Miniprotein binders against Uncharacterized protein MJ1027. Designs and how they scored, part 24

Target 1, 377 residues: Uncharacterized protein MJ1027, of Methanocaldococcus jannaschii (q58433)
Amino acid sequence: MLFMKYEGEIAIGPVHPTMLEPHRLRLFIEDEIIKEAELVIGVNYRGIELIMEGLPPEKISILSEKICGICSHIHVWCNVTVTERGCDIEVPERAEYIRAIVEELERLHSHMLLFGHAFEVLGFETMAFRAFMIREPIMQILGEITGGRAQYSCPIIGGIRPRCNIKESKIPALLERLEKFEENLKKLLERTVNDPMIMSRIKDVGVLDKKTAKKLHALGPTARGSGIHSDMRKMGQVPVYDNFEFEEIVFDDGDVFSRLAVRFYECFESVKIIRQGLKDLPNLDKRIYNPNYELKEFKPIDVYNEAQRGQVYYSYGLDENGRVRQVKIRTPTATNLACMEAILPGHHVSDAELIIASCDPCFTCTDRMIVVKENKI
Key: E = the ipSAE of ESMFold2; O = the ipSAE of OpenDDE; V2 = 0.75 times the mean of E and O plus 0.25 times the DockQ between their complexes.

## First folded at step 14 (miniprotein)

Design j5 (from i5 with R71E; at its last look DockQ between E and O 0.77; V2 from the best seeds 0.00; counts 0 for: pae E 1.7 > 1.5)
Fold by ESMFold2, look of step 14:
Structure j5 (fold): chain B 377 residues (1-377), chain A 94 residues (1-94)
Amino acid sequence: as target 1 above (377 residues)
Amino acid sequence: STVKITVRVETNGKTTRFTYEVKSPRELLEVLERLRELMMEYGAEKLTVTVETDDPELVEFFAEFFEWILEEYGFKEVRITYEGNKLTIRAEKE
């Protein structure tokens, strides 16, 4: 009879040797049961904040794009908004609509990526294939709108890049393609909820109760899966969304199923937003860029938006020489990982990846596990 | 499961060809990303996708979804052929 303690470690997020380290979630395991979990926060935002300090605002947009490869648009959008509000720069309505359309496309492809990953972790390979293939038309649409780039940032200070303008002649085809995506999304949801083997693996697993979620300040679908209203798009923080009819999706049970269900139904809401935006574009003024702005000194201001993972926060000011000062950037990943850290103890080690994946922490395939065997005393 | 996917893209008399062994669903993302990059930066006059697998469900799955995805790229002449465990999808722009 030997007592053994295993330490599991999962690297979360892109690895960057010079600027960014991934978050690490260390698992202390006994008899295949997680006894403790320890989150080690990567030094990713303080490094970027320091690099941005003292640069012109045009240059920090390039850096904000690099923070997250699958959510680069929301970061660029938040960044340009800080300068626009601080300098009182008018942004054409058409540009704000297109920024929102691109963000909702980003939400779609990111949620689909998470579904595929979750199915893969669970061993439902055919479902994972389906999710990834259903996602591909969204990636194609994003590339067409943003100019054929794998990186699809479209905001610039005062508007959007001219290539990102959506031609009216393309709108009927885009609406048809979106309808086809929605049909396949419905089928994927039906296959999920009607499969008792899938449901048995995600219901009542990894429960984050509302009290704990509030205490640890859960954000995004992690919070909304535990009954907490937290969508910046519904809280007046992103004014363009006032033009669209959509619902904040909330579930109460706090399990893996609830966090995934929030994301599934958010995809349908994103489709509604994109459809409305595309139909409205022909009625909007044609301007997509305001060239008539001047940079001016301003004290730091706060900008919030809703990424697919939750709240994103940017703050900075501009000094007398047009240089960015006092940069603060916050994303939901660290706080949502802290929530997973809190609930992991007591679960079987085989559920760890599923529970962690359910908060969508920019999980990559760069998983590492440090196995530590404790000697018998 | 393992699926072998070969892609041949023909543009302006030049041919690009790559082959992937897809050992897990995630590796399909690499195939799709490579294809998207080629299509978005260079386009194509002709495209051939070959899928090799012994799993009949995967054959049907890939046939349906690659046909859909190639039509999304704007190909109108999509032809599907089968040879044993090999699926070939040929597409041309009109």
Scores: ipSAE 0.598, ipTM 0.860, lowest interface PAE 1.7, mean pLDDT 83
Fold by OpenDDE base, look of step 14:
Structure j5 (fold): chain B 377 residues (1-377), chain A 94 residues (1-94)
Amino acid sequence: as target 1 above (377 residues)
Amino acid sequence: STVKITVRVETNGKTTRFTYEVKSPRELLEVLERLRELMMEYGAEKLTVTVETDDPELVEFFAEFFEWILEEYGFKEVRITYEGNKLTIRAEKE
């Protein structure tokens, strides 16, 4: 009986060559069971770092916005923070608040994209449509804050752009929209958890145990779905979050359900953060930008933030000419995909797409996961 | 099930029309993105959405869907008309 080794390739390719996260997963399948998974990390990770090398820090922000269409804000925010810390630049509190609000909005819309995609993979198209429907108000809020541009160029060195200043008069309407979003999210949750067909497909599937997650350095919701505390917002890496009361959502089971549940429940925490931020804004100093800073030479420093997918890392220094040197950027996707690579073997091929999706590889960066069955005869 | 969505937007006497054949949820996102772009950039005064599908459940869903979306876009008057498997939604900003 000639065991036909079906090599399935799931190409998670960047739609755009400038995207940092070209990853490809190759699956070796025998009798519909995954025997081996191979993660191929695309070469272009170092490309953007090389392009940034020797540029003024202000120009790097423009490049960082192009890294990811879904998480552009967090990249820009992390990037400017390096310069701000390295040069001891004071950032107005109001600016930091707005940076956090925009980040949590970005988290919300990104998670809704993932939910929609997960429902699509599961064959629940109507639920996918509902997730996208629920996402739309968040996109509108983001548009209103950022001036309607798809690219959130909100952070700049020393603060935020003037157009991103949240007017007090808009706060009541924003709060109302958040309340509606939260209500709809609860309804979606109820529908999901009460559907045994959905639950049967995501529970006890794609288990990443805590030990393996630690060993492979899982990040963000992927780590938290396996019972690991991993949130830079809670670890003191992003000081503005100390002003907010919210919980780190952690689940212990390490399955697809747990990874999705972490993201689902942290949406409520994001709403909570945004609500607190909006309520505090009227009481803060009105300054949104510090124009009185000087760029100074500094050695590379480490800056962390928490993207929707997990820890983001930026590091660089400034030379005597105010040029960026020794740029290092790390995103959580490669690490989390490696976790999925490790757990895929032994699973049925029909679960592969869902398992991979559960670590939230950049949806805009992922072309349709096509399992190419190449019969190598 | 294939869903054909036609959107007509009128802004300052200019009419923009586009049609999508939505075969997957991802394609619906493209429709929403285009709608959002039109709403944010041009300020739509009138909007007409036509949805054609052979799935009666989807007809009902999209009626609810677009009613909700258009209300979020600030449309106060939303009228829904059903003609078999075709729904037409008309919205105007006062």
Scores: ipSAE 0.671, ipTM 0.891, lowest interface PAE 0.9, mean pLDDT 87
ESMFold2 (binder alone), look of step 14: mean pLDDT 75; pTM 0.733

Design j6 (from i5 with E64M E67D; at its last look DockQ between E and O 0.79; V2 from the best seeds 0.00; counts 0 for: pae E 1.9 > 1.5)
Fold by ESMFold2, look of step 14:
Structure j6 (fold): chain B 377 residues (1-377), chain A 94 residues (1-94)
Amino acid sequence: as target 1 above (377 residues)
Amino acid sequence: STVKITVRVETNGKTTRFTYEVKSPRELLEVLERLRELMMEYGAEKLTVTVETDDPELVEFFAMFFDWILREYGFKEVRITYEGNKLTIRAEKE
């Protein structure tokens, strides 16, 4: 009996009454098997781009901060970089190091948050508790560096805010705290890969083959879980990362396990980057801000960076009056959800939420909704 | 599974207390976020965390991780008391 269909809906992404709506995936189901999936885009980047048109670049920084509540640093960093490159503004090396350290701390906490949510979706409650508690010391460190406000961003045009400067006397303690985080991360990974119940739910599930990932332009860990090299930090797009020894993490099988494994191993690489950055800071010039710059007219330029979810892209120019023009902003979430939309048919509905979660679609900053609707033919 | 977590923060003669029934792991994030906000805004001279649960593995888990997290806030004296299914962690600066 194949003539009955059921529909389920999952709300994904931030819920914002004035600017942003969550993405929705509608699932059409027969006999508990997904037959069709439909992505309904809820985020309106053209609206955000229009609001930014004609504003001074410092105002764009404020708006960029509000695009994503848990990844605001990367958006502000991209924005200030567009102006800095367009106006040929030298940014002190120390400021660039601290920008990178803060971003890698955000990568750590964001990946840990995803692990906790993935375990929760799977029903492994103790593992979810572990992930969330292991994450907390990273949140403590971020609060100490940035002042404890969730949307208090570190980058400003030409440098960083003075509050965000990392005092050399605090570095030994930060290194010790990072080492303890790494120890607990290792234990979490071991518990995950040595648990047959967990592995049976994530291995060979939700496969995004390399050909499909390329056709749909997968980004970030979603792409790197399918064998695609895509890390903007290794592609020369973020020059400060040239100072750090780290590896791009790539897995080939394209399953949920692979997408999670990319993130697990990226956490270890983030620890390596932060440790190197902290150890280098005492050897750098003490400047954190360049006061010797002037804004000038420039034609649109492209800036790329690597957020925890993948590539973030900002582009704009300044007109002769110092106003931002031709704003373009792209994030990886919609593209990666399109990849999940493409692979969901054929899977059992019980795996749907896990498969979607594995591309990290801002799971914690959204209302989740599952709607089951009967469609008869 | 349900875990009841009560947090008491004492600083400058003022006491802030809150209690959460943690019905799912994601609700622990609310407890941790609120504690972090209180610590970053006000600090604490004394901090007490009480965890009530029937799951012995969770009692052990919370004891170890709250000891870690509280020492990260700079508490030098952390005392753990076990009483049946109730765990009390007391932390002091002095």
Scores: ipSAE 0.607, ipTM 0.876, lowest interface PAE 1.9, mean pLDDT 83
Fold by OpenDDE base, look of step 14:
Structure j6 (fold): chain B 377 residues (1-377), chain A 94 residues (1-94)
Amino acid sequence: as target 1 above (377 residues)
Amino acid sequence: STVKITVRVETNGKTTRFTYEVKSPRELLEVLERLRELMMEYGAEKLTVTVETDDPELVEFFAMFFDWILREYGFKEVRITYEGNKLTIRAEKE
C-alpha cells in the first residue's frame, strides 16, 4: 500500500455499473492540486464479446444496441458492416445514405448533450438548458425516422428496417427543422464565445499536446482538438461518406476549449452532411434492403466507423455454421479517458470535472460524476 | 434553484399527469424525454405545463422554452400565464 502523502482522493465515475463504459478516474490531491490520476476501466467489454461468441450475426445486433444508449446506432452499423463485408453482401445505396443521416443526427444530439453538461459543470445552468432545448428537435427527427423508438435499430444485415425509410414527402419538413437547428446553434456559439467567464475557464486548461495525444492514441474529437487528423469518415473507412462534402474540424491548442470547439463546429458539418443526404435521397434507387444474401464463412475482419466520440472498431468472423467467432469491440472512451488521466496532474481539482467532460465520456455511463472525497485517514 | 415542473397531457379523453422537481439541468432531460414519449407515442391534443420557481430568470427562460418546444411539437395555440413565481403554459392542437 504505497502511502501516498495525498490529502485526499476524489473518484469521478459512472453511478450505474450496468453501463458499458464504467470508467472511473481516481484523483489523488494535495493542496487542491491533482498529483496523480488513475483510470479504472470497467471489465464490461469482455463480457459482451463473450456473450456474442457463437451467436448468429442477426442476434449480435440486439446486443450491440445495449452497449451504449447514446451511440447505439453506430454500434449496430459497425456490427452489421462486418457481416456485410465478410459475406460480400451488397447494401443498397439508399440504405447506406440513411445509415449516415441517422449517424449524423446521433452525433448532433450527443454533442448537444455534451455542451449542456459542460455548461452545467461551469455553473451556467441557463446555457445548459438552452443546449438541451436546441437538442430536442434533433431527437424528434430521430424519432420520426426510426419510428419513435429510443433504440435506433435502423441498420440490419443487408440494409435498413422498412420503418426507417425516409419518405420523400417528409424531406422538406426535415430540412426546415435542420435550418432552425443550425440557426439556434449559431446563436449558442455566439453567446458562448462572447462570454469571457466561460472562455476563461476553458482556454489553456487541460492541455493535451499533440505529441502526447499521438503517443496515447487519442481518437475522434479528442485527437482533433490536439491537431491530429483522426476521422474514419475521411480516411475511407466508411465509403458512403465519399458522397458528401464536409470538413474535418481540427484545432491545435489541445485545451478544453479546443475539444469543445471541434465538436461545436463539427455540428455544422453534420448538418451539411444530412442536408446533402436528404437532397440526394429522391434520386437514389428505392431499395433499402437486400434480401438475397447468403452468410458465408470468413475469418475475422477489421471494421472501423466514426462515432461522436471517435473511432469505433468491430471485428469477428463467421464459422461454417454461420456463428460469430473471435469478437473484438473497441470504443474510443477508454483511450480518450487515458489521455485525460495523463494531463490531469498539476491541475487544480476544480478543473478536473471539466477536463474529464471535455473528452465526452459516455454520459449515460458517466451521468453522475460524483466527486467522492474519501479522506483516507 | 429548484424548479417544479408539472405536465398534464390529454389524449383521447385520457389525462396523464407527472411532476418533476428539477434541481439541475440534467433532470430537465428526464422531463423532455417523458414529454417526447407522450408526444410521439400517444399524440397529445391538449397540454398544460406548470412551472414553479423562485428564480425570475428561470421563469422567463421556461416561458420561452416551453413556448418554443410546444410549437415544435405541433401546438399552434400556446398561452402563457404568469402568477408570481408560477408559470402556466396551455397548448392545444387545432
Scores: ipSAE 0.571, ipTM 0.861, lowest interface PAE 1.1, mean pLDDT 87
ESMFold2 (binder alone), look of step 14: mean pLDDT 76; pTM 0.745

## First folded at step 15 (miniprotein)

Design k1 (from j1 with Y42H; at its last look DockQ between E and O 0.74; V2 from the best seeds 0.71)
Fold by OpenDDE base, look of step 15:
Structure k1 (fold): chain B 377 residues (1-377), chain A 94 residues (1-94)
Amino acid sequence: as target 1 above (377 residues)
Amino acid sequence: STIKITVRVETNGKTTRFTYEIKSPRELLEVLERLRELMMEHGAEKLTVTVETDDPELVEFFAEFFEWILREYGFKEVRITYEGNKLTIRAEKE
């Protein structure tokens, strides 16, 4: 007799298990209060590493694009960087600039998805629609840069694809769109912070204190919302970002508000980065690809980058036959979900979805809250 | 509230039409993706959007939204008409 100790179970997780992050939270509820939370790590979490093992580096790039529909660019960029560093491949500066611009655009549209979802969870449908509206110009810019394909496929070993080269003639229009985006974002922020109903639902809710965040190794905006400096761009792990002036956004309160606020204000920093990048592009060498590289054998090296959700890690070596070996990939999702697992107990069940959303699990995956009512037999 | 969005796109004498019934804000993303695809692939000359909803606030929102989106797509002439809870937006590039 499996004594179901709890009146109800709620599972929150990806509806469409991406091969890399099929993580779910199981919530055990009594009298509408979360008593326990359990992070279930999906069985296929390491599946992609196994598939990549023994493949040529060009093929693993294709696979990396399929890992996440929202953060495909950062995976590809991190992946090619391993080969580039391992083989001492020089990447043209223009290519690195464009990689950064595309990354910050990806960050922007991803954050807007989160805001829209958060407003939806809160029951503010109009605000959700507004967030998605504001997102659309970013999607258009991405489409124009990458050639309108759902998969950007911008980075390649040695640089970027020719179609992803940003023409100088397009820069004014891009800047105008960014300005409009920024204005609309400011309006959205103002509406949000001045709504007491919204603020009451997100302030002092789902608090991840700094000590717990450190203990559990929180990453990205989740860590930064708890007063922890955690940004690979600022830590010198992504050299191209040294060319840009921007701030790491950190809040101390560790609540849902803080995690959302980090992302809101980070959007403005992303816009600053993109503007600086676009301004410098005309003055850079026109080369976007290094055709004169040779693949060499190398031992596994560590490569870090900063996705919208936090630190991404890629590592592999290349053998004498040009095949990748000892592939390791880490995403921030599991770590950040574990932080939410730790803080969920004691909260009302009605806050659970918002708290979980505040760490930005891949929403393309999180659509269906499956309430498993176990019938007391 | 159910929102019915119909988009008609005319390109080089060919007409493409699609309709979505949106029950949640997130479903708007599908509409936007489809619209974006059409705009990128075919160079639309004329576009008509109809929005039907029982929420007057949403009607106003979608009027603002689609006007803005269509202008971003390069449509210069945008006409908005209201018939009760039905919004019609007509846009032309020339």
Scores: ipSAE 0.692, ipTM 0.897, lowest interface PAE 0.8, mean pLDDT 88
Fold by ESMFold2, look of step 15:
Structure k1 (fold): chain B 377 residues (1-377), chain A 94 residues (1-94)
Amino acid sequence: as target 1 above (377 residues)
Amino acid sequence: STIKITVRVETNGKTTRFTYEIKSPRELLEVLERLRELMMEHGAEKLTVTVETDDPELVEFFAEFFEWILREYGFKEVRITYEGNKLTIRAEKE
């Protein structure tokens, strides 16, 4: 058979037209069955790394924030941590707690956005509405803490921005608001698992077996849905998390259900972390910033953290003039797309959007995917 | 299904108003983003959300969730009115 190919596009939403190109996923279809999926790499962190080379570390935070519109906090947190560790800067415990609280709030809203998208793809519109509306209180809490869109993300070298401090008088209300969110999240989960129509579409579909997940170096919920234990928060990479009781969520079946279930249960763990952090804040020293530091030359330092989609990695050093050198940045996006490349063949084309959504490559990308068909000749 | 959501904010006699027709869950995100923008403005003291739909299940859903969301924005008095195909949620900060 002679196959004609043409290029499809999945836009990941570049942070700048010259800095980030979208990934593209092409599907080759025969008789409604996906025969091959081809990842066309569009996101190239080499260009971004080159632009960052030679800048002051404060400017890296600005650029890092623009890499991902829904996960900007983790990028800024990784950046400031590289400089803090390289320059031996002590960060106040209260600042580290608030950094973690904001990250877990970011994890909540990102997972809820994914749930809404997945339900929309499945055609369960009322469930999608529920996910998006349940998400909004988290967005409001984040806006109250970080100041909305007017400023950079919460972390700064040596601490957090003063406006991001969580006033002790606000904590009882925040805990009540979080409890209300948790109640509605539980209802959403129950409605999902008790609906045979939903379950029939997600159970045993889009299986990524553990062996393949390991071979492809799967990260985040994609890996944890396939039985792989790998969470930077539990592996000593992010010390502040040692203060919180929470579980790494792992499911073994590797199907769409498992990847979604990891995210659902991670939301409950995020609520636990936020609750513990908020309750501990009144007992912490009030300092949120260490003004007593000097930048110094250092060789590249590796920093890992756990974003909603998985591991984020930052590395650079500072030269004698306080300028960043040897910048390396890695996110789980390309790896998660590679996993989809392996999952999709053999599935009916009608399952493609769901499988893609379950790996969370980019919420805005699924409306721009183009499917190619093979011609039988 | 077709859902129409109208938002009106009143502050010291000034009125800001917008309307969205929701054809899919994605458009709801646009409504929520605009609401958040309005709540970042100083002096927002009254807000009205009107939902028009023929689906009784969606009426109950939107009443429940908009009441919650408006209280999250700091509105302390929230009143809900049902009239035919129209749901009106009125919120005041006091």
Scores: ipSAE 0.711, ipTM 0.906, lowest interface PAE 1.2, mean pLDDT 82
ESMFold2 (binder alone), look of step 15: mean pLDDT 75; pTM 0.725

Design k2 (from j1 with L32M; at its last look DockQ between E and O 0.64; V2 from the best seeds 0.00; counts 0 for: pae E 1.6 > 1.5)
Fold by OpenDDE base, look of step 15:
Structure k2 (fold): chain B 377 residues (1-377), chain A 94 residues (1-94)
Amino acid sequence: as target 1 above (377 residues)
Amino acid sequence: STIKITVRVETNGKTTRFTYEIKSPRELLEVMERLRELMMEYGAEKLTVTVETDDPELVEFFAEFFEWILREYGFKEVRITYEGNKLTIRAEKE
């Protein structure tokens, strides 16, 4: 007689296994209160590393792009950076600028997806629609720069693809779109903070205190929402960002509001970065690719960057035959979900989806809560 | 609230029509992608959008949304008509 200890189980997580992060939270509920939460790490979590092992660097770039539908660019960028550093390949400054611009655009559209989802969970449908509408100009810009709305394929070893070169003649139109985006985002923010119903649902809910966040090694906006400085862009890990003036957004309260607020205000910083990048581009060398490089053997090196969800880590070496070895990839999702796992117990089940959403698990992959009611036989 | 969106595109005498019944805000993304595809593939000269919803706030939203997006796609003349909870938007490039 398997004594089911709990009246109900809810599983929240991506239904479609993204190859890297099929993580789910299992919630055990009694009297509508979460008693226990369990993070289930998907079986294919390390599968991509195994597939990459022994491949040429160029091929692993293609694979890295497919890891996540929302954060494909950051994976490709980290991946090529390993080879570039390991082989001492100089990347033209213009290429690095464009890599950063595309990354911040990716951050923007990803945050807008999260906001839309959060409003949907809260039952504010009009606000959800508005968030998705505001996202569209960013997708248009990405399409114009990279030629695609998904899987931009912008970085290559030694620089960027020619199609991703931003023409000076297009810069004014891009800046205008960014301005409109920023204005609309401001309006959305004002509507959100002035709605007491929204604020009551997100303030003092799902609190991750600073001590717990540190203990569990929270990353990105999840960490920053709990008062922890955690941004690889500010830590000197991504040198191109030294050319830009922007702030690391940090909130101290550790609640759902704080995690959402970090992302809202970070959007404005991303816009600032993009504006600065676009402004500087005409003054940079026109080269976007270094064709004069040779692959050489090197031991595994550590590369960090800051995705929309937090720190991304890539490491591999290159053997004498030009094959990647000892591939390691870490994404922030599992770590941040573990933080949510820790704080979920004691909360009402109706807050669970919002709390989990506040750490931004890959929503394109998250199908809705499957409530498994086990019938007491 | 169920939202029914019908898009009719006219290009060189050919008419393409699609209808979406949106049950969640996320499904708007699909509508936008489909609209984009139509605009890119057919070079639409005339476009008519009909939105049916029981939520007056959403009517206003969709009026604003489609006016904006159609202008982005190069439509200069956009006419919006309200019939109760039914919104009709007619757009022409010339």
Scores: ipSAE 0.594, ipTM 0.870, lowest interface PAE 1.0, mean pLDDT 88
Fold by ESMFold2, look of step 15:
Structure k2 (fold): chain B 377 residues (1-377), chain A 94 residues (1-94)
Amino acid sequence: as target 1 above (377 residues)
Amino acid sequence: STIKITVRVETNGKTTRFTYEIKSPRELLEVMERLRELMMEYGAEKLTVTVETDDPELVEFFAEFFEWILREYGFKEVRITYEGNKLTIRAEKE
């Protein structure tokens, strides 16, 4: 018998404008079973790195904000941190607290978005609606803090924008709103784990064992769902987090359930961090910006942080004229997609979108899963 | 199942109205983004959300969550009415 092949494209996640070439995942199917998966890596940030070369570091923040519409804060935070550390710029403690609070709010809405997407992929539309609606109050809070409708730029070199300072008078209401969000998050989790139909679709599906996860360098909740401690916030890479009590969430089974469960429980930890940060703000000095710095030449410095999807890495130096040199930017999406590529063979094609989505790939508009079907003729 | 969401925002005698026909849950995100834009740009004295769907679980859920999010926008008077498969949420600032 002769098998024929063809290609099609399936969007893998939320569509956001970006300057990056999309990643593609090709599936080779026989009798509805995935026989082979092939990841075609996109631009790997080479285009944006080249555009950043030779710019002043303030301009890098503008470009960093545009890398991802859903995770722009972490990119801007990483960028300003490279310059701050390279130039020995002290950042007020209050500014670092607010940077962390905004990042944890970003983690909340991003995880909720993934839950809604996962339910949507599985055809549990009512649950998808629940997730998206529970997410909305977090978006409202972010808009109030940052003033942005679509993208936000909270960090600046040496601090935060004045607009992003959280007034003490607003804190009681913010705490109450977070409590309400947490109540609804608990209900969503209970509805998920107590629904046998949902559990049957996510438990023991798409297993990424620990050895494979290590070999392929899984990051973030993808790694933590496979038993790997990987959280940059716990590994000393983001010092402000030493002020907060929270747990690194790790599951061992490596299935879709585990990768989603890591994210569910991380949301509760994010609420804990935000609550602690908000309660501490009145006790901190009121300074949110250090104007007393001078840019200086420095050799490339590595900065790591923990985005919702995992490790984000920025590196660059400044030349004698204060211009950025040797830019390197890495995010966890390509590595985590490679992990999904490795485990997809043997699964029914109907599980493909869920398995891929469970690593929450950070996209570039129209990143695609290309289905190549091999049929008898 | 198709869901029709109509939003009417009234400020200073002006009315802005938009309607989305939702064929998938993800399309709700567009409705919420548009509402956030209107609230941030203009605010509102009165707001009406109408949801038409034949799914009774969605009717109950939308009622509960729109009351929640509209109160988060500062509306103090939030009223919910049901007419067949049509849900109307009316919100006014005091």
Scores: ipSAE 0.616, ipTM 0.867, lowest interface PAE 1.6, mean pLDDT 83
ESMFold2 (binder alone), look of step 15: mean pLDDT 76; pTM 0.741

